# VH-VL binders against Interferon-induced protein 44 (IFI44): the designs that were tried, part 4

Target 1, 152 residues: Interferon-induced protein 44 (IFI44), of Homo sapiens (Human) (q8tcb0r1to152)
Amino acid sequence: MAVTTRLTWLHEKILQNHFGGKRLSLLYKGSVHGFRNGVLLDRCCNQGPTLTVIYSEDHIIGAYAEESYQEGKYASIILFALQDTKISEWKLGLCTPETLFCCDVTKYNSPTNFQIDGRNRKVIMDLKTMENLGLAQNCTISIQDYEVFRCE
Key: E = the ipSAE of ESMFold2; O = the ipSAE of OpenDDE; V2 = 0.75 times the mean of E and O plus 0.25 times the DockQ between their complexes.

## First folded at step 1 (VH-VL)

Design l5 (framework fv_lumrotatug)
Fold by ESMFold2-Fast, scan of step 1:
Structure l5 (fold): chain C 152 residues (1-152), chain A 121 residues (1-121), chain B 107 residues (1-107)
Amino acid sequence: as target 1 above (152 residues)
Amino acid sequence: QVQLQESGPGLVKPSETLSLTCTVSGGSISSYYIHWLRQPPGKGLEWIGVIYYSGSTDYNPSLKSRVTISKDTSKSQVSLKLSSVTAADTAVYYCATGGYRDFWSGHFDYWGQGTLVTVSS
Amino acid sequence: EIVMTQSPPTLSLSPGERVTLSCRASQSVSSNLVWYQQKPGQAPRLLISGASTRATSIPARFSGSGSGTDYTLTISSLQPEDFAVYYCQQYNNWPLTFGQGTKVEIK
């Protein structure tokens, strides 16, 4: 019934204050709803600004969409990394939800900078993006889980 | 290799509607986001709008009240209509796109040759 | 909207010279910046995207650099075919916006 976030209360407050402002409402959780792009888009499109949080063994990273995801439409995306209590941001720019959350990297001409591959549980990003987020140089991060929140 | 070609009347009278067509070949328009841009003689480029593979559109706020972009997949064509034209709408009009299934980039790898539209009586 | 300002408006140069073209954004565009070359009667040609990534088939003499609000296109040794108008464009925010262009002309 109630899907529980992996965020600690402290991390939730940090992200809420930096992005959502008022509150974060969980829309989607990969480990619960399935690591499928179609399920994610069905739950997360047309919900207003959203915050996607990706959990790996060593990192919490993600993407903030300044306006509603709509299938096939560009949205302005800000990437972030959360290290302890500090947030590093890098503006990815305009991106569509189906390319950002591509479940099959061979199907679309995917962005070279950042991509969430839920099927293979990997985040793909170039070295420049890794550097701008303050991460160690590594083009692939393994996903343990990811969550999408509506920001109010 | 995808190719784009603009066509339409080279002369439009003030207050009328400017209608242009972009014909896409070498690929399906459903695999591309098609943008319209324009360039007045001797001036810089202005982005007009885009039509997504879904048929949804986004327009430059400065032109939104006058512009409509649509597509006909059976003819492999994207159309631009701009109403209530004035001399300020005189420009070379381009259609442009990123790459095949490039639904991410806001930059243009492929351009049509451009078509000059003069607004004059 | 983000306003893109290019300077200078015109550069008069001789072949073999090194040239730098400037592009300034009214707010940070986070390296989401493109350079195009346009010759008379032709559509723009993509040169550089992501501020510094050279497009396919673009000669190594073209390079881009910069961050935040300030960006530069450099041509290390100007060739006769490089005389053209150069435009910068941001793709950080809607609407997409272009600079006014810098004309590189033969002296």
Scores: ipSAE 0.007, ipTM 0.614, lowest interface PAE 9.9, mean pLDDT 84

Design l6 (framework fv_lumrotatug)
Fold by ESMFold2-Fast, scan of step 1:
Structure l6 (fold): chain C 152 residues (1-152), chain A 123 residues (1-123), chain B 107 residues (1-107)
Amino acid sequence: as target 1 above (152 residues)
Amino acid sequence: QVQLQESGPGLVKPSETLSLTCTVSGGSISSYYIHWLRQPPGKGLEWIGVIYYSGSTDYNPSLKSRVTISKDTSKSQVSLKLSSVTAADTAVYYCARVSEYTYYGSGTLFDYWGQGTLVTVSS
Amino acid sequence: EIVMTQSPPTLSLSPGERVTLSCRASQSVSSNLVWYQQKPGQAPRLLISGASTRATSIPARFSGSGSGTDYTLTISSLQPEDFAVYYCQQYNNWPLTFGQGTKVEIK
């Protein structure tokens, strides 16, 4: 079967309008292509601006990269949370794709602002980031699935 | 433990190419981003550029036409070349490392610095 | 590029005093702001990241606050070893930019 997004039509249009009005083309889906950073980077680097959407039981959150992910290079990242029809955003700042898409965050005993751990299917956030995104306080958000879209 | 040390000529003539080396000791160079920064006497810091562990580079747009950063992992060294220097390039030059602890944050935090090397551009 | 402006250029203070240093960005940096301390002849030392998070081994008298475009570094009771130049840096936008520094000197 063809790879299809978990985004509803409404959510897709909301994200599209908020992050530049471009068509969203699905590049990667964790449940289909595998929850590994190597697979994600192979599919999503050098694709122009991208939108990463993370689905948990209670939340839809993600990251918008204003420029192409390139292995080992900094990109300007905007985090977001989508609750019903409202987007809350927070500028994460400059971040490499390898920093954002961590292979195993439990390996590092360090407070970090935001990481996507595809291997353990968890998003790690500090309290400040959760508060700025309007999320309920929790130490770790479990990933049911995540998708990366090309925006150009 | 882990140390960064800048080296190179302390005097460079106008119009020549400035060449500096950053040597990393006590740890592996290949897993870390190395940045170059400079500070003119009595002034603030200016970011020059970075070399990623992949060997890719990014430079400050103000300097990009004159700057080249490269690395030699077998020698644990990162090199900075700045062409067509003038008196305005007189500064203390630093190399700095972003550690893996800092990688998993949301920015470029300089937690390890070399001691700095003064470069004077004069005839 | 984002321009970082620090004020005042110099503060003359006595030990024990509370001091507040200001850093203003030309655009919002979303708390992606770092403070460094630099003593004469030395490289800068990381003090605070993310506008308010103290680095390891930094004394509790140092605190950071602010959001958007306006940030402050506070030293609650100035110690003799705190006389130095303090720099702010943003990591929100490319390229990385620094303020011109505030010199904290003995009165």
Scores: ipSAE 0.007, ipTM 0.596, lowest interface PAE 9.8, mean pLDDT 82

Design l7 (framework fv_lumrotatug)
Fold by ESMFold2-Fast, scan of step 1:
Structure l7 (fold): chain C 152 residues (1-152), chain A 121 residues (1-121), chain B 107 residues (1-107)
Amino acid sequence: as target 1 above (152 residues)
Amino acid sequence: QVQLQESGPGLVKPSETLSLTCTVSGGSISSYYIHWLRQPPGKGLEWIGVIYYSGSTDYNPSLKSRVTISKDTSKSQVSLKLSSVTAADTAVYYCARDHVEWLPEGAFDIWGQGTLVTVSS
Amino acid sequence: EIVMTQSPPTLSLSPGERVTLSCRASQSVSSNLVWYQQKPGQAPRLLISGASTRATSIPARFSGSGSGTDYTLTISSLQPEDFAVYYCQQYNNWPLTFGQGTKVEIK
């Protein structure tokens, strides 16, 4: 019944403090609920502001939505990377949840600087976004797990 | 290929409701987000609102109490209604498309030609 | 809302001159910035998105740069067809907001 976060208590505290001291309530965990965008959206839409945390071998990154994800609507998204105890952030701008949590790679240069592909377990990110998040310019981010929290 | 065309009365009296239609041709209205924008004569552009695939809407907070955007997919049309108009609502009204794969969300590659609506008694 | 301020309001120039137009946001828009060109009686035309990416069919003489709150549109060697009003727009936050425009007119 109880689903436990992969966040250490310290990391959870750091993220809470950085995003305005908001309490975090776990809504979705890929390894438990399935790495399917439909399941994520069903659990996370209409929940108010959310924090998505993505775990890879070498990185913890994610996205903060300043307003509720709602199907087919734009939300203001702030990306972050957590390296040890420091947070780097980059304002992605407006994005629909369907575009942010997308498993389809465009044939064109993507207009979206950041996408979470749960089906293929990868994060798609342009070079500028990687630089602004303090990540190595040639890194690839494979998703080991990801979690979405309601912020209260 | 895809074209947007605004239509509706060019004159509206103060306190009445302004009603405009945007017709989409050459493409499916269900494939785009359609926005309404306006431009008072000699002034800059103001965003009014958007209608998404689902029919959900978002409006500029400055206009939210007066504006309604809706769509009729079978007619390939998006409608704008703005209630309780005043002379300050005199503007050229545009519809524009969004949600094209190669373009950032909130940027507009195709616009209608615009329709002038004058609010006067 | 984010306020977009363009400067100068008007530029009087001759063909062949270099033009630099400024756009400033009241808070960072993270390069989520669009430039449009508008000629009298016409709808705006997309020039540049993402602060620096030219749209299809836009001549190479148009270039965009900037980051954070400060952005510029540059037209190298003005052509007769470039005399128009130019608008910047942010898509970083709701509501979408535009600058008041810079008019580039014949000297």
Scores: ipSAE 0.024, ipTM 0.663, lowest interface PAE 7.9, mean pLDDT 85

Design l8 (framework fv_lumrotatug)
Fold by ESMFold2-Fast, scan of step 1:
Structure l8 (fold): chain C 152 residues (1-152), chain A 121 residues (1-121), chain B 107 residues (1-107)
Amino acid sequence: as target 1 above (152 residues)
Amino acid sequence: QVQLQESGPGLVKPSETLSLTCTVSGGSISSYYIHWLRQPPGKGLEWIGVIYYSGSTDYNPSLKSRVTISKDTSKSQVSLKLSSVTAADTAVYYCARYRGSTITVRYFDYWGQGTLVTVSS
Amino acid sequence: EIVMTQSPPTLSLSPGERVTLSCRASQSVSSNLVWYQQKPGQAPRLLISGASTRATSIPARFSGSGSGTDYTLTISSLQPEDFAVYYCQQYNNWPLTFGQGTKVEIK
């Protein structure tokens, strides 16, 4: 069987329109392919711009990469939160995929404001990032599922 | 002419650490994902783990507590360490390059010759 | 993890015969399935990827088919160099898992 997205049709259209009208093609789904950094990077590097969508109980958040993820290379990252039909975005800046999809912040000795830890099923972010995305200051983001789309 | 070659001791005592090296020639390890696999006598292949271009790693959950994979790009070498070995770890160990031409096609295209490691006192 | 089961364990055949090898996954692998050939004393060799896509140097007598949980490797006319063990592998889920192998041997 084909893998299906957790995005509703409406949410898919909102994200497509906001990030330049590009079509979304599913590359990776954590609940299907496993919550593993390796399989994610193998599937999602060298695919052009990508949209990562993270599903929690109360939030849909994610990251838009303006150019291809390549191991060891910086990509311009825009974070977003989707609250009903409204997108809040915040430009994170330059991140490597290993820094962005990291389960150990000390491994790269890099101060990041946002980490996607699929292995421990958590999004790690500082107070400023929560505020910029319109999220509650005391919220914890636990990952129920996690999808990466190629944008073209 | 990409070539991978495993090396290391062929005999390891129970409870000790198994240490193997994979030497890559004809290509840069900085441009490849290198995996370790093993094949116990008379059994199928088992995936052990992978090291990515960046040095990040992922391991088979069944082996994760005992496995460390690292690399030395100056020597073009990838190393495997497996701690607390038992007779069940006796196998031919392979390193292999992982390649995919599309998002749906993933495979091992170059393999080392394999090295037999026997765990015995 | 996804368990891969290959059958039969051994096939005894003569050159010229058609060979059919089966591989079954414990859950759907969505055609994310690879076949390898392994000869004694050698590392595995890629034959088929994506369930049905033959690798560039692999003879046309090798073909793959199947979907969902059930996959087949066919050798239309067995050659002497084809006597080997054949393994299937899924790349749909982590960890990567392999079947136990089917040995194709001389009758």
Scores: ipSAE 0.005, ipTM 0.475, lowest interface PAE 14.3, mean pLDDT 81

Design l9 (framework fv_lumrotatug)
Fold by ESMFold2-Fast, scan of step 1:
Structure l9 (fold): chain C 152 residues (1-152), chain A 124 residues (1-124), chain B 107 residues (1-107)
Amino acid sequence: as target 1 above (152 residues)
Amino acid sequence: QVQLQESGPGLVKPSETLSLTCTVSGGSISSYYIHWLRQPPGKGLEWIGVIYYSGSTDYNPSLKSRVTISKDTSKSQVSLKLSSVTAADTAVYYCARSEDYYDSSGYFHPFDYWGQGTLVTVSS
Amino acid sequence: EIVMTQSPPTLSLSPGERVTLSCRASQSVSSNLVWYQQKPGQAPRLLISGASTRATSIPARFSGSGSGTDYTLTISSLQPEDFAVYYCQQYNNWPLTFGQGTKVEIK
């Protein structure tokens, strides 16, 4: 039994075209592999550019890493929101995988403007990040599932 | 169940490189951090460094210029190399595992499993 | 680095006595503190993490408390197998640092 994406064919093509026209290969799925940062990073580090897609009740949002995730190392991160067929993006800048995927905003070097908390199934965003992504919601989004793809 | 075992030479000459291996059985090293620690005779514990599941490493600043930690996931082994040894490097060397999990209590969890330790004496 | 100081260096006690071991950090470690027990010739054994959470299979006579910079390990009624060296460790800051140990020995 193969692990299948929650992404529709249309959404997959939209994301593929927007982030370089490369094929998306599923590396990690929270509902299958477990909502634990160690499992996610073990599967997704050293895989080249990756696309993280987060599914909530009302939104599809995520992060594109332009370089391989390596624990303790910075990668250039572009945040996105997919609403119908439209992508809004916002350059988050340099971020390490442990600060991007974390459940404690007080941890040293953790970003305060965007965090993916797989353990508690929440995305934490400041108001500026939400506004730049075109989202008119509260600062916390509940995660139903999330997936990480290799972009190649 | 998970077991860690250190191996390597018990005697190393001053100025040479100390090489130790930690073999992990009963579990994968892919989802865990493996640390090296040491304890000089009659003294306390000193943290040497860690290797992450990605293969990245962090070292105690006091030892950073002399330490290299690496892993071979196919053999489930983690290696420690310490260069330019002196009598001050005489110690029991341990490898230990910490769970790779982020939570509000901290990034690293305590060392839940330890190897039995291997005594390394540096003398001519 | 954070310096961990344990006191006293040595405690001489009889079985059945209550033991209190102290650990002080040079700055707050926010309860990110671990206690280990080490017997001669053996690797350290995890007793308590997060300042007060007992590890699996650790007897109820062991308890940890404290916050900020000051932490305590208590053994409510010392058993013969409890004579050992006890170490505290912080995991709040890099590098990870340990206390010098407190030796609990038979009187």
Scores: ipSAE 0.000, ipTM 0.486, lowest interface PAE 15.5, mean pLDDT 82

## First folded at step 2 (VH-VL; framework fv_lumrotatug)

Design a1 (from l1 with heavy chain Y105W; at its last look DockQ between E and O 0.31; V2 from the best seeds 0.00; counts 0 for: pae E 10.9 > 2)
Fold by OpenDDE, look of step 2:
Structure a1 (fold): chain C 152 residues (1-152), chain A 122 residues (1-122), chain B 107 residues (1-107)
Amino acid sequence: as target 1 above (152 residues)
Amino acid sequence: QVQLQESGPGLVKPSETLSLTCTVSGGSISSYYIHWLRQPPGKGLEWIGVIYYSGSTDYNPSLKSRVTISKDTSKSQVSLKLSSVTAADTAVYYCARDYYDSSGWPLYFDYWGQGTLVTVSS
Amino acid sequence: EIVMTQSPPTLSLSPGERVTLSCRASQSVSSNLVWYQQKPGQAPRLLISGASTRATSIPARFSGSGSGTDYTLTISSLQPEDFAVYYCQQYNNWPLTFGQGTKVEIK
């Protein structure tokens, strides 16, 4: 059975146009494959550039990795927020997949400005990151679903 | 066919470290997720943790501070260490392989070891 | 963690009867639900995955259904070899969690 994306046609077009007109191929979907980040990372490693899309009640946010995910390897990460038809981005910089998809904040002591916590189904980010993405400070990002796409 | 077998001391003293080994045959351990589980006598099952292909691990938060899972690919063995044991850690311990469905996704446990009883007693 | 609750704790039945076991999750597990059968002195045996997919070599009398938070294992006609403890398990999120089990015993 084919797994389909939660993205609307319009949102997909906006994301594609914003990130260089690349084709999006769905690699992972939380509501289908589970919210086990370790499994997600294993499945999404060595897939080339990836786009992670996080769906919350009021927001679509995510991260674009310019390089293929590899354990312990740094990738250039661009965060984005899609509100209606407007997309905002913030260059997070170099980040390892493990720190980005953090399941346990105690496992990695280094502060991160953006964490996708699949275990607790929430996104953790600092106020500056929220501001840069055009998100309200009182915004709570609870993960309803997330998807990872190969960008080629 | 993949086979898993648990081995280690059946008796551990309180406050000591429980150490078990899972020997995997019929395939490389680098090709599977290997899990540790346990079952106290007459009770249900508890998931302890998993070791991925790369050697990275995830643990049950209830045991995280005391658990270490590692592997030796050359020996095709996965190890479990549980420190500071008490009587509550008495259980049959299992290692299990994560099954890959037709789409290639790991989902559930298809192969289990026979289990090994570990009793914590002075 | 996701708490899995099975009911009833024990079920006493005779061969030939229909068996219905319940498994409830504290939150949706999106059909990432497994049923196991366990007999004394043995490791659990896989029965159903993905809430409704029967494992290889499992008799047709076993079936699984449900979605979201509520799932059911059904044995259409209980056989003598079916007396055992049955566990449900979610694999939707870490940590993996099991129900406390339902014991199906002979009346």
Scores: ipSAE 0.794, ipTM 0.918, lowest interface PAE 0.7, mean pLDDT 92
Fold by ESMFold2, look of step 2:
Structure a1 (fold): chain C 152 residues (1-152), chain A 122 residues (1-122), chain B 107 residues (1-107)
Amino acid sequence: as target 1 above (152 residues)
Amino acid sequence: QVQLQESGPGLVKPSETLSLTCTVSGGSISSYYIHWLRQPPGKGLEWIGVIYYSGSTDYNPSLKSRVTISKDTSKSQVSLKLSSVTAADTAVYYCARDYYDSSGWPLYFDYWGQGTLVTVSS
Amino acid sequence: EIVMTQSPPTLSLSPGERVTLSCRASQSVSSNLVWYQQKPGQAPRLLISGASTRATSIPARFSGSGSGTDYTLTISSLQPEDFAVYYCQQYNNWPLTFGQGTKVEIK
């Protein structure tokens, strides 16, 4: 299958340098594999550290997981935002993949209220997190596409 | 050949909980996303929800407050519970496997159980 | 939620006739549409996915077409085994929704 990343060479280099210079190998792309977080987890669990990249109208945001995603197990999550060439980061802390990718707002029990809702193609994020990432706008953050890379 | 089979009581009383089990044979439940659907007699189909291999679920908003889908991987079973039933919940209930296609949005069903009629009546 | 409307509710036809079934969505589903066949006492059978792609083992007389909000299932020459109820389903938006069905029967 011909799966092509939406990440430009420049953005790839910025992200690689920021997260330790590791090689990025594409595991999942929403527009190809379906905007279903279950499919994302099927392809991305037990892959070591991963980088999730979310494409929106004005910017790129995402999450770096330092440990493998595993069912019911915590991974250390660092959020980032990339505006043009400027990168901001904020440590979210420990999350399970079920919490990070849960799309049910009544089951949203994240300490920081950050969730990736593939079903409705939106990111749920509180204002504190938005401001720390330099996203000081109160607009809906839509997902045009998202990708997950293995970092090795 | 993968097979799905629904089981559970065919009659439930109003206000009680409808409880069904889908048993998957000939394959691994960890490899499939199992959905529940229903069809009232003489009417069309309604999607109820799905459970992923991780145990996470998505539900039809119209039923979300009353539905729970869970799994037991060791028994290759997926369970449906629908609380506070009324006559409107009388239907044939199906479990189904979604079609897996790496091209995207694989939310249609290539394998279905035989269906089980559940009647809500005194 | 996206409402799927099928028409007509019932078609009475003879073998050999061409059948055209309509499915209309309340908003665009971008060809994320599937057709099923259901015979009495049976579960639905997958016919067409992606609006136009036949499932494996489905005869060539079945074809799907359409885009946006308007979709069509065509059976080019109706066979005795094709008398059934046909459903469309969209998978563009949550929740997944189905049309009410079109019954194709012998007359």
Scores: ipSAE 0.006, ipTM 0.585, lowest interface PAE 10.9, mean pLDDT 83
ESMFold2 (binder alone), look of step 2: mean pLDDT 89; pTM 0.917

Design a2 (from l1 with heavy chain V50Y; at its last look DockQ between E and O 0.05; V2 from the best seeds 0.00; counts 0 for: pae O 12.1 > 2, placed apart)
Fold by OpenDDE, look of step 2:
Structure a2 (fold): chain C 152 residues (1-152), chain A 122 residues (1-122), chain B 107 residues (1-107)
Amino acid sequence: as target 1 above (152 residues)
Amino acid sequence: QVQLQESGPGLVKPSETLSLTCTVSGGSISSYYIHWLRQPPGKGLEWIGYIYYSGSTDYNPSLKSRVTISKDTSKSQVSLKLSSVTAADTAVYYCARDYYDSSGYPLYFDYWGQGTLVTVSS
Amino acid sequence: EIVMTQSPPTLSLSPGERVTLSCRASQSVSSNLVWYQQKPGQAPRLLISGASTRATSIPARFSGSGSGTDYTLTISSLQPEDFAVYYCQQYNNWPLTFGQGTKVEIK
């Protein structure tokens, strides 16, 4: 009863190629393990570089962490958007897992350019981030599912 | 121009391990996917697997338990091992390189070796 | 895996005739389809990618069309050098899979 990724072979190949040809090992799947960011972090921290893939109706977007997620520790984050076979990226910069996978935006009194809200099943990002990723400004990113991969 | 060349024994006994080498010249294996495919005589093509410069590999599920693909960057070579061979593994074996489009993503195969016939027979 | 089915298995034609080859996938491959030409003793040669994009140096008489599960390779006017086996391949789903080929032979 192994959990399988939603990624097609092609999409996986594109993502692997884009992020250095690393092996993707599925660590977490929202539709299976729950859309609970706290639980996600518990399972995905200290796993080395990670790729978070978010599935919406018309988009595959996500975040690549160059360093292992660790509580309270900054990791370099690269955002991406995959539309068909075309991928765009934007370097978000240093971000802690808690700010990236924030369950409550009010918990941190600082604005974020990108936030994965598992509770409300949506991605929150500012207009500039949307523009950088090649997304329409009126685009609402509703999370149908998300997956976290170990990149090794 | 990139060239791929398969080499190895043309005859393998049943239950033994088929071993082939793909030598890549005119280009680096350090920036591409190298694939192995095979084609039984008079039949279609079957994808076996690939290896990327990072060492990442993926295999056809139908062959995964028997296949190992590795590389030697210093020699610009990619190796294929297929264990426990039977007559069903008789085929022309190809190594091929991914084509990178203008976006830098590989979608299909642009360069192929000429193929090498491997016959499994006692 | 996605099963690719090509038809007909063999097609006997004369030079100058129009050729239509069919490739059907067991499920949608979203135009992630490739056509190859293979002649005896040679490796496959890329003809069409993305269902309809001709590869470099491929003559204009070759064209690809289709979507979803059904795809077609067309040769507008068959040339003597076009007699070969043609394969389709999907690269949408794991694992990569090929059709069994259509042999275009001289009548």
Scores: ipSAE 0.000, ipTM 0.591, lowest interface PAE 12.1, mean pLDDT 89
Fold by ESMFold2, look of step 2:
Structure a2 (fold): chain C 152 residues (1-152), chain A 122 residues (1-122), chain B 107 residues (1-107)
Amino acid sequence: as target 1 above (152 residues)
Amino acid sequence: QVQLQESGPGLVKPSETLSLTCTVSGGSISSYYIHWLRQPPGKGLEWIGYIYYSGSTDYNPSLKSRVTISKDTSKSQVSLKLSSVTAADTAVYYCARDYYDSSGYPLYFDYWGQGTLVTVSS
Amino acid sequence: EIVMTQSPPTLSLSPGERVTLSCRASQSVSSNLVWYQQKPGQAPRLLISGASTRATSIPARFSGSGSGTDYTLTISSLQPEDFAVYYCQQYNNWPLTFGQGTKVEIK
């Protein structure tokens, strides 16, 4: 049960350089800690800026939060997609962790722009967001695994 | 049918603390973000900050050192305190509800109070 | 901080005319843009959210468009009740910021 990242060295460097050159420290991995957004938030709130990396069969996608995730607090969220060595980004804007991470225990309304559903292991995003990230159009992207890193 | 109403003194002396109350009727503050905004006479609007049902707050960095927003859920009231006021703080003050329910990424205001003018004068 | 710049600052027009108001952001706001109408002595009234979505009860003569940094509010045929100040607001980043307004007044 050793906690090792699924990121390759090359992908890690690309993400670090893109998001300010900060060290990435693994806080959470779905396959280790459980595919539950509640567990994710317990480990990842109040950690300063964080990088969420989502592994799907066809894609590496994710979200960079410029401020700490905190209950009821908005953070500036930048989405990204990494294809080969090319990174695309789309500013999602201000988002609370309750909105970004769908959790069946919170029962918040789900926006269609971008949501990470750990329990059902899927990412939901609208067509505009998919287009801006350079992704093939579909309604749902499967989560094979996801990881959250503290950026320090 | 949510209604918001600001109340508080219309005159405040320089260096004192401006205190306002927003009363929410036709709903509960426990389900919404309540924001404070202000508009100096003849000028545009400035966002001050918000409070959520958990007590979580965030403030405009330009005002953060002087602002406190708090709530009294039993009275459906949200309070704004702005310390060490100067003439630059003269404005109409509004409370407003953040739209966050069944759509989108909320941060625009569907319900506003009537506004209350606060004048800072010596 | 995202600076919102509205132009023109004032328009003098007659009822029945078409008006186009401009709002430009200092960086992209990704259509996280809202328009308000404000009449003297009143709170702002929500017109358009998401750059182009009319709020409930807003007449079809109001329309919003634009993307990235450049946004437009159009009133296709001005009515007497439309003479007011119009504000744009971005909700893409903290702090929330507003334009300084465009006053639409009767000629």
Scores: ipSAE 0.019, ipTM 0.650, lowest interface PAE 7.6, mean pLDDT 84
ESMFold2 (binder alone), look of step 2: mean pLDDT 89; pTM 0.911

